VHH binders against E3 ubiquitin-protein ligase RKP (RKP). Designs and how they scored, part 19

Target 1, 188 residues: E3 ubiquitin-protein ligase RKP (RKP), of Arabidopsis thaliana (Mouse-ear cress) (q9siz8r82to269)
Amino acid sequence: KLHGDLDVSVSQREGISVVHHGVGPPIVGLEEFSICGDIRIVKPPLVLESLALFSSARANACIWKGKWMYEVALETSGIQQLGWATLACPFTDQKGVGDADDSYAFDGRRVSKWNKEAEPYGQSWVAGDVIGCCIDLNCDEIYFYRNGVSLGAAFTGIRKLGPGFGYYPAISLSQGERCELNFGAYPF
Key: E = the ipSAE of ESMFold2; O = the ipSAE of OpenDDE; V2 = 0.75 times the mean of E and O plus 0.25 times the DockQ between their complexes.

## First folded at step 12 (VHH; framework vhh_7aqx_2)

Design k4 (from j2 with A33V S54R; at its last look DockQ between E and O 0.16; V2 from the best seeds 0.00; counts 0 for: pae E 8.4 > 2, placed apart)
Fold by OpenDDE, look of step 12:
Structure k4 (fold): chain B 188 residues (1-188), chain A 123 residues (1-123)
Amino acid sequence: as target 1 above (188 residues)
Amino acid sequence: QVQLQESGGGLVQAGGSLRLSCTTSGFDFKHYVMSWFRQAPGEEREFVGAISWRGGETYYADSVKGRFTISRDNAKNTFYLQMNSLKTEDTAVYYCAADRGLEYTSPSEYDYWGQGTQVTVSS
């Protein structure tokens, strides 16, 4: 079974760690220090818009075991790269999620999957689509969904990593792109 | 008004070289993926190569890797296709195209196209 939430309730589960800065239980959200570019929070906490040419960010949740999923509701349908990245994945004005060895992304605008290089994958997306991003570290696979329909295995044989070195939910947004992240606040 | 204009095509002997140019106007050139396509008579239009807006990342079809090189000059709104070691099978009409996307199943997904320039490689 896939776990459809990365909220406070899962932070104590094996295979995940949520980093928080402050008082109270940790809540999954964007890690501000990971942001490269310029991301505006249009509606708190997780409706995002990229103001820079290419903005990237990771969530504050690290996953190294189990099956996990988060969803992205697209408000725009341009170039977005959605998926999973380790801390080793560099975020720059030119590099984002999917541009490193242990980084994986789906891009429905270009109908491609990204792991350093692009390959054909999935379907074109439109505004309003909900993209499911799934990682199964029991099987070492990554899957994507469009509006609840599986697009098939995008990546197989992904490397298992140790605690604290696992995969983070990660997005890269071209300028003007908007999306809402759901880590469990709403039912999948 | 969006414009893409190819130039530099012509007749060349096998083993020779050509340099194509695509000059653009009417859109934000530096924020588009620029691609070359080609179409031989009776064949489908095929991807040749592309250069990303993300600072010089290039992509090539396997058939042209090691022989062709793409570059761009944002100040001139122009990008180029340097073709070396040309073969007879490289004969085609070469088109420049612009899009924010890169990997498409169909060329019809690109936003803007040039009119094409003929490249003929003789034996």
Scores: ipSAE 0.023, ipTM 0.483, lowest interface PAE 3.9, mean pLDDT 90
Fold by ESMFold2, look of step 12:
Structure k4 (fold): chain B 188 residues (1-188), chain A 123 residues (1-123)
Amino acid sequence: as target 1 above (188 residues)
Amino acid sequence: QVQLQESGGGLVQAGGSLRLSCTTSGFDFKHYVMSWFRQAPGEEREFVGAISWRGGETYYADSVKGRFTISRDNAKNTFYLQMNSLKTEDTAVYYCAADRGLEYTSPSEYDYWGQGTQVTVSS
């Protein structure tokens, strides 16, 4: 299936809303008010590092229809939880993406998928890997790629939601973990 | 508020057994590697053993292997150390520790620590 370009094509597609302040086309980025813990942009625009023991954040793009993908380029290979969460997902210093029912994550250090509980899934990751995080609301599935190769469907039968109440790209990082988020500003 | 509380320490004769418990609160226990360390007077804390965050893998220092058994109960947020065939050199303060990463033998890698419980083994 085809990847949606969240940054470039978001204004041309039904099934996505981008929250922004200002004029011109919306730009997909990190939602400042969603940050739990301590996330620093180490290199603009979106190379992130967690300074707290566990930090989480969502993008400002809400997806409720269609097929969409974002990428995470790993600078470190420790514990991160990468995936999708609703607006209601409770981020705390102990819980991030995949720890609540309304969120889904892949963690390539522990080689697991998370939706409240862990199950074995995927492959170990290393620094330099690019992780594709895909949501397909035509088939109600979430799946992940490692360096362009599918890891298979992680979750099936995920609940569809309406406009403004959908799924957001979301990440959680253990202390000292770094990654670069790509919402379509780069070719992939 | 993160809390780790050890219990079950005391005085025991050599060759005897003790069971230590570590009750935890304030963090999502199932995400954490849990470890036991011990510290004798005048010594550095030393690794005793660890159990993986999923509970399937255990690791032990050579000095206790075969005598000590670690287990966890994620439903009760509790972590255990069964000590059998105790020796006088097992006398120490025993600490439980938690880390969200992989298991480590270095104390500096652990996020959270208990207050310790004294184990004294008499000849």
Scores: ipSAE 0.011, ipTM 0.508, lowest interface PAE 8.4, mean pLDDT 84
ESMFold2 (binder alone), look of step 12: mean pLDDT 83; pTM 0.847

Design k5 (from j2 with G101P D111Y; at its last look DockQ between E and O 0.08; V2 from the best seeds 0.00; counts 0 for: pae E 15.5 > 2, placed apart)
Fold by OpenDDE, look of step 12:
Structure k5 (fold): chain B 188 residues (1-188), chain A 123 residues (1-123)
Amino acid sequence: as target 1 above (188 residues)
Amino acid sequence: QVQLQESGGGLVQAGGSLRLSCTTSGFDFKHYAMSWFRQAPGEEREFVGAISWSGGETYYADSVKGRFTISRDNAKNTFYLQMNSLKTEDTAVYYCAADRPLEYTSPSEYYYWGQGTQVTVSS
């Protein structure tokens, strides 16, 4: 079963937790404290632009069970790394999503998938493309989609994690790159 | 061999403070998120809080948010649980945990576990 949103209604489902710091129900968005680099919110809440050479961030939703997806609408088609990362994944000026053992990313600019090292995967993306990022912890697989079309299994045999150590939606953006994150605000 | 050892537990009065430590060995500590759990008598083990590998991110159970703080010292392979404004409901065995990178067959194998340290909060 694919869950197509990570909004407040989903946050109470088994296998997900949404971390919030304010008053009211938790809303899925970027975790501010996870941001490495400089990310400008061009249009609230989730149209982003990287102002630094390399910026990374995680959402505030932790997933450790089930099948989940979020979408990224590309406003630019340069180097972006889109996917899933744990809290153990380092974010630095050189390291982002896909640069750790339990971190996984798709990069359509370089037509590669990343898990510490790059391997060929997927298709080239262009501005306007919508990239689906799917994690299936029932099958321990990660899939990516381009405009609703599957690019095939990117990663298989991903490690299951427990509460507190789950996977977070995560992005890394080169300077000038822009994208819009959709965690369920709009239909997939 | 992976080892986690809690220390700093004991008896404290309600409203008081206590600082727990977890010293680790046998794995690359600086690349792991670390967590605290606790188990009260007759209750299931529950999540208390976690800290990212760098210490840059922390999150907590609602029951301890604003009172407990987790930190870490990667140079010492140690992370901490500062407990302030303690309540009688905080009485439990506290466990430190590391994400287990190996294959597992049950949820209990998700983590490497410490032996636990008793925290007792008296009224």
Scores: ipSAE 0.005, ipTM 0.240, lowest interface PAE 11.2, mean pLDDT 87
Fold by ESMFold2, look of step 12:
Structure k5 (fold): chain B 188 residues (1-188), chain A 123 residues (1-123)
Amino acid sequence: as target 1 above (188 residues)
Amino acid sequence: QVQLQESGGGLVQAGGSLRLSCTTSGFDFKHYAMSWFRQAPGEEREFVGAISWSGGETYYADSVKGRFTISRDNAKNTFYLQMNSLKTEDTAVYYCAADRPLEYTSPSEYYYWGQGTQVTVSS
């Protein structure tokens, strides 16, 4: 299911710049039909907890052109896989964001980036950290940042896709992990 | 020049099977997700299924799950649709498609399209 177009442009003086071509509602949230495992909103609007051993979900918006980012405020610091996935990327009790070739993730507990295989990347995270998850389809790159500091390009050569086949914000949480998703409802 | 050519269509009895092939040239096939679509007379083109560029993930419309299987052979630049337990509602022109990697202005520009192959399922 797709919801209207999204286009966000922010000047350089306001920090992170976001330019976006995609489909989704005016206020982006979680796509509940995408949930594998057991993810609950424990505090509105988007403070999430995983109640199953391993849970995954997508936002209800995707991007196939331009630049977009979202932020994850960590309430816990265990295993989470934060990033981007296509609609077609399967989630199972064994596979989450970054465990297949159509998804990309950062995991600051294991200090790794994931696209089918793990590679060393980034920094260890702690509760209270804010992780930025950026996709830049002008340059075909995925970046992450921690507390406003870039961790560098994680992935290059990201294939651009058409409407309905683009990249969704996507997260995977091990049991008991909590985080808050921020899709730009607050000023950056 | 990008080329996609479907083959293997034809007339088949309900309950029967067909295997469609899509041969490709003019692009680096191993780096493209591939999809099958179909269009029945008087209807809009509908998604049938897709396969990731590595071949590790496949996706199907609900109407064909369990009956259709998608596969690819990157060495031969070829993409397949195995159609089993065919029903009269599967009658359509079947199109293969490769995602376009750059700029889009309309839905018809999101894919490189083949010319289509007719599948007719009789009772």
Scores: ipSAE 0.000, ipTM 0.154, lowest interface PAE 15.5, mean pLDDT 78
ESMFold2 (binder alone), look of step 12: mean pLDDT 81; pTM 0.825

Design k6 (from j2 with L102W; at its last look DockQ between E and O 0.76; V2 from the best seeds 0.00; counts 0 for: pae E 5.1 > 2)
Fold by OpenDDE, look of step 12:
Structure k6 (fold): chain B 188 residues (1-188), chain A 123 residues (1-123)
Amino acid sequence: as target 1 above (188 residues)
Amino acid sequence: QVQLQESGGGLVQAGGSLRLSCTTSGFDFKHYAMSWFRQAPGEEREFVGAISWSGGETYYADSVKGRFTISRDNAKNTFYLQMNSLKTEDTAVYYCAADRGWEYTSPSEYDYWGQGTQVTVSS
């Protein structure tokens, strides 16, 4: 079983680097400079809504070793692409998480996983669902959960990357889509 | 720049056939559901049919069901409307539309629209 190890307190753990721009301990959150599109923070710090047709963003945490998880609580159940992306994954008005070689996403609206191309995966999601996004770099796998139930391995054989080149929690939201990100502020 | 361009329209006799094409550029075609709409003079724009992002699902208005067929070619960023057994009441400007959210029954929710192509069916 994968553990929810990705939280604000893990910045000192091996295999993770949290980008810190302020005073005090590093806190895992949304990296504002990564945002492509228009994301409104409905409720600080991590309830988000996309105002643009398609918005993408990364967290400020880079993972290159170990097992990590974050959760996404869906306020709406439309097109969202949730998962992991490297810095090399381009965010544009058309491209988001899952649309590059080292980018991986689950889309429960279309019941698909994305890594450049789509494949069937998982279950349809509804508003209120909590989606677990897990990366295991010991086994080079990515898993997703719906309300605590595993949907199975989504991706295997993901490329291992070095420090500073790892994977970031990343989301893409169609217009009007809302979700809350949890990087450890609440128990998983 | 996003572009949707319809082609294949024209004049045809009742009972005849036409094939419309919508060629797209400037957006990631494979992520979008695609739809055809039509608008006759003095009428509201109405849904004709749609195809899902994967091509696995199609939907048609009752007025065209069994006569029209929609398909897509993701490699060509193009989707099609095959119109058979055309009737005079099929006369309209036909529009293609794209929507990432798959809101095929609501024109107001579509992200992108073509300029339209005229289809005229004579008696």
Scores: ipSAE 0.728, ipTM 0.857, lowest interface PAE 0.8, mean pLDDT 92
Fold by ESMFold2, look of step 12:
Structure k6 (fold): chain B 188 residues (1-188), chain A 123 residues (1-123)
Amino acid sequence: as target 1 above (188 residues)
Amino acid sequence: QVQLQESGGGLVQAGGSLRLSCTTSGFDFKHYAMSWFRQAPGEEREFVGAISWSGGETYYADSVKGRFTISRDNAKNTFYLQMNSLKTEDTAVYYCAADRGWEYTSPSEYDYWGQGTQVTVSS
């Protein structure tokens, strides 16, 4: 019996792979080993807070086909970068979701979309808003909703990738920012 | 390691000009709002001006408006203060400061600070 090993399995269906560790049903949540900085669950199941100056994480769900959405309920309204990243996207104390070529983010504090550089996009957000983070690999687009209202396509012509090499829900939070993740809306 | 280093201070006659630079390293400069503050002996640190993370907005204290200009060069990770029509009351240590994504007039909101450069304006 080898210490440090986890039971790792992949549940795969129609454009999504969910990696889960241990026993029980595959549940979409944060991939703990992806966390850069210091993200804590401060209210179960997925109310998160960043304790470091800048923190990032990916979910354990990889999307390579179809249309998928997750939701972020904002508890604070400061700097957050919400969106999608590949597994290869580097997270550091200075770079998060949208700060490299292979990740894409919306940031409603700065009213911008990020893919390496910023461009104006979307609307300013406030605490209590629900942000829909959508990926459509049938049309090769990433787009966002605010409180159920489309903000329009943020990114077009995104590259489709194969199983295990697709896009993950991913978030970055500045210090003290809090949000609640909801992955139950991604089937559609 | 995050570093902000001011340079370009010195002695100048009233009515003259100086250009301060703030060179930075150890953080992703394009995400940060940058600000200049100044402090005369025995005084509190005073807001001078700020530039947004994008460079699209600039803000100035009323006491320097029209005389000072701020700018940034993301390729060089450098933030500038051009000071024209200097007055003796501009004499102070000038500090650059950085905050991720937002501009504030309060020093307590800024994450990173330089060590300061002395500007002395003689009559």
Scores: ipSAE 0.228, ipTM 0.645, lowest interface PAE 5.1, mean pLDDT 87
ESMFold2 (binder alone), look of step 12: mean pLDDT 82; pTM 0.838

## First folded at step 13 (VHH; framework vhh_7aqx_2)

Design m1 (from j2 with M34F; at its last fold request DockQ between E and O 0.81; V2 from the best seeds 0.80)
Fold by OpenDDE, fold request of step 17:
Structure m1 (fold): chain B 188 residues (1-188), chain A 123 residues (1-123)
Amino acid sequence: as target 1 above (188 residues)
Amino acid sequence: QVQLQESGGGLVQAGGSLRLSCTTSGFDFKHYAFSWFRQAPGEEREFVGAISWSGGETYYADSVKGRFTISRDNAKNTFYLQMNSLKTEDTAVYYCAADRGLEYTSPSEYDYWGQGTQVTVSS
């Protein structure tokens, strides 16, 4: 499911665009309209649980230049796909992050990376792990961390996109999976 | 709409072979692990075997180990149960199931189920 942009205020930092729906300083969070499936906010603001068989969502910010990292603290260790996706990446009941072009995910349950197809990558994760999701558009690569330890480059040669057409933090959760997103105070 | 359809069941003599197919549609096949279950008359549904999402791992019940093999064909959205050296006690309705997770032996955890196909092994 593709969601169009609503008439929202856009705050831009160099290489990053934050879509702000409210008043005050822009805060990076989950873009509600991007949600496909059923995601419950277990604990505000960003402890999430999928109630549907498969749920996906994007943050309300994208990067088109520079480097950005966010963290995912795993409360459960089942099938989750964590990473980056453009707006062109469709979210459906079957497809999430990593299941389209310009969509990239790490799945530690299956010890794989996803970009339409799966390839071996990284390590298995357990509940309590903190997964770092990093995109570096200076090097055109995506790589992940587990508990602060680099898992190496997952994807290289990712496309550079124009302003406003960047990569969004994005997650896909199988039913019952829970995680906490941490985007920091503001993207760097 | 998600569909799982078993085929290949039927009557076979003891010692014979049969290959069941589960043809799927409506979901992303490559993401799922697949399992076969069976239910004999008056018995509970029991795990037969499973294949991981990658196809790299297979699991079998002790009762069928060495006789049954599970495989998958992602290009055809189909996975299979090859049954060799069939026994009369293998007579049951066989069900295919799909799970995005990796919990093979818990029926309650499977996302989707087929309607089942009858396998009858005669003496």
Scores: ipSAE 0.869, ipTM 0.923, lowest interface PAE 0.6, mean pLDDT 92
Fold by ESMFold2, look of step 13:
Structure m1 (fold): chain B 188 residues (1-188), chain A 123 residues (1-123)
Amino acid sequence: as target 1 above (188 residues)
Amino acid sequence: QVQLQESGGGLVQAGGSLRLSCTTSGFDFKHYAFSWFRQAPGEEREFVGAISWSGGETYYADSVKGRFTISRDNAKNTFYLQMNSLKTEDTAVYYCAADRGLEYTSPSEYDYWGQGTQVTVSS
């Protein structure tokens, strides 16, 4: 529902370079080269399903200053890890969003927040819920919403990466999990 | 890449005790829920018990409640089945199984299994 200003560092990874202005609405999608596992767009533009046991992906835009939010409409309510990761955050068949120092996730099936380890946080989710994933780099916080209601700050004092680096929207899905990503293309 | 290995099975007298271990490798262990199943000759694989990913919930088949206790040790990447007051009907091959995040009573929901360890309870 809410847009943030998007400003992204110039970085190179396998020949990929991402540069954005900090003003105006960005058009954001899934970075296909970031996919670990098997994530398919089952309904355009961004209804996704994981076909592998555990899959992860990043969006193709990030932020290093200001505030930004994206939304995830849940079609299923199992294990998902929704949040933010740097470009360097490794994804494997065992580690996804929130399973390294430089990524942060909310998981409403296990009612936990993840940054290397789990801590209790938030509320359980059900299919049909809309999860807001927000990063505020003015306050160095990450927080989440469920159906427009704040769940409180999940992470404070998040690692600043310096000018030219940033955090990407990122998701991990267990097998058969389905969700729709919304980077501000339509209101809820 | 991932492996589960049961140990601790063997021959035991009725009324006795055994402790089974399931040692894992290649898992990000803290994410996983674990279950024990068993299979007697000529029978289907049946649910014995499970422990949640956090360790906060445990579940048991009616036939073992009060006699068996499941636990986990995240530092050792291992989970356990303490079996007390064993009966001849507990004779079976015991299997450990893992799921990233959830517990199930149906074997068909699990993709990760150990090879099994024989438990034989003599009269």
Scores: ipSAE 0.733, ipTM 0.869, lowest interface PAE 1.1, mean pLDDT 86
ESMFold2 (binder alone), look of step 13: mean pLDDT 79; pTM 0.809
OpenDDE, look of step 13: ipSAE 0.789; ipTM 0.888
ESMFold2, look of step 14: ipSAE 0.691; ipTM 0.856
ESMFold2 (binder alone), look of step 14: mean pLDDT 79; pTM 0.811
OpenDDE, look of step 14: ipSAE 0.824; ipTM 0.902
ESMFold2, fold request of step 17: ipSAE 0.708, 0.698, 0.721; ipTM 0.862, 0.860, 0.862
ESMFold2 (binder alone), fold request of step 17: mean pLDDT 78, 79, 79; pTM 0.804, 0.811, 0.810
OpenDDE, fold request of step 17: ipSAE 0.863, 0.866; ipTM 0.921, 0.922

Design m2 (from k2 with M34F; at its last look DockQ between E and O 0.76; V2 from the best seeds 0.00; counts 0 for: pae E 2.3 > 2)
Fold by ESMFold2, look of step 13:
Structure m2 (fold): chain B 188 residues (1-188), chain A 123 residues (1-123)
Amino acid sequence: as target 1 above (188 residues)
Amino acid sequence: QVQLQESGGGLVQAGGSLRLSCTTSGFDFKHYAFSWFRQAPGEEREFVGAISWSGGETYYADSVKGRFTISRDNAKNTFYLQMNSLKTEDTAVYYCAADRDYEYTSPSEYDYWGQGTQVTVSS
């Protein structure tokens, strides 16, 4: 639908909806209107840094069916919360990915998975690691990889949601944390 | 808006005990490591001790080891400093501080501070 302040388009294929706000083909990237705190692209296309004490953002892609993955290349190894969130997850200076219902994160600094509370999960990460963030809505699971090696299922029995109400790639970064996002899940 | 507020300070005789509380608001408390610092007049703030975000690790300055204990209560959004066997040298303003993960010993690493509570240990 067309809005007076911004042209908004939705492109859809089986299991994914991509919202784009500019001219050209729908490309999966960072949804700037989702940013809480201060996330900047410090090197194109998607090397990000948090300049605020705690920042969060979502991609412009909504996953509601099928199996999808994105990757995060870590440039720093501090507090980051990487995973999947619905639009119902409000980001604040205190709450990010994994801090609400239907919001799920892996955090390799604290070696924990987050869905409202922490539980031990995964392995500690170091700068240079590549974290795979996978959602499998055929099996209702979220799982993570470190450098191509599975860390095991993090969350099972996650809710299926319909088009426009699904899960977005989402990240939270503490101040000074840097990472590079790679959304190879939607080639268009 | 996040806030930390210390309480429980006061006057105590040497050899006595005192328990400080740091009550927090506006934090998602379970994410945070918490530390205590103290500052005597004319001195720099010095590290007293810290507790990890999970509560599984505690750290203490050498000058207070064995006498002070830090704990946290996530249900009450509060962490504590139990001070035993107090000495006149423990007289200071005590500050609580927070960091999302790490228990720094340097005050410059912390962006969240309480306003302080006075502890006075008399002879």
Scores: ipSAE 0.517, ipTM 0.782, lowest interface PAE 2.3, mean pLDDT 88
Fold by OpenDDE, look of step 13:
Structure m2 (fold): chain B 188 residues (1-188), chain A 123 residues (1-123)
Amino acid sequence: as target 1 above (188 residues)
Amino acid sequence: QVQLQESGGGLVQAGGSLRLSCTTSGFDFKHYAFSWFRQAPGEEREFVGAISWSGGETYYADSVKGRFTISRDNAKNTFYLQMNSLKTEDTAVYYCAADRDYEYTSPSEYDYWGQGTQVTVSS
């Protein structure tokens, strides 16, 4: 099982950069300026609900090297697109994670993976599931887990990127969808 | 701007066929499930049928099952309602609707709607 640590302690590791706009140690969280749509923080810091028809956001952690994972605990089991996106992947009211070339997502509602186009992947998810989102830039692969069980490689041959041009944890939530993001605050 | 536009409605004799089209724009077609609803005068809007985002699943109201078929063409951003063996009771304004999720039967769950097209089936 691949375990990532996108917490404050890893911000100094090679291959990751945590962007913060304030004083103090960097904390991995949602990049507010990346939010497209309307995301409510139901419970701080990272229980989220989409109030708009479709909302997307990136975390403030950029990854271009190494193996990393974050978890998404599903409070609802509707359409969520969970995975990784670069800054070059625009979020709009219609486009989210997995809807661009360098964007990759798992959608357990539709049992599909998304990279511009959909392909069958994984398992159906239910509320309460914990989805692991893993990126292995050593192997250029993205993996997803459901409740600790690997769903297999979702994407292979992902493009290697340089510092500052890496992949960000990213989610897209349909209206009413809720999830909790875990970037290392809790043990995986 | 999101747009859904129905076409293909009109007058047809009982037993005849019509094919409705819903042409869409302004949203990512491939992500959406689509439905047809209809509303007869003095009646509530009722579910006719739906097609999943992938096109792999379709669901129809019992009243139209076996007679109506829904399909989609992602390349054209259009989905269709093929209506065969039309009956007078099929007379209604037909609406196309879109939703990112595939909650088939509840109108309130659909994000986008067309303006409707009149279908009149004469005896």
Scores: ipSAE 0.814, ipTM 0.898, lowest interface PAE 0.7, mean pLDDT 92
ESMFold2 (binder alone), look of step 13: mean pLDDT 80; pTM 0.827

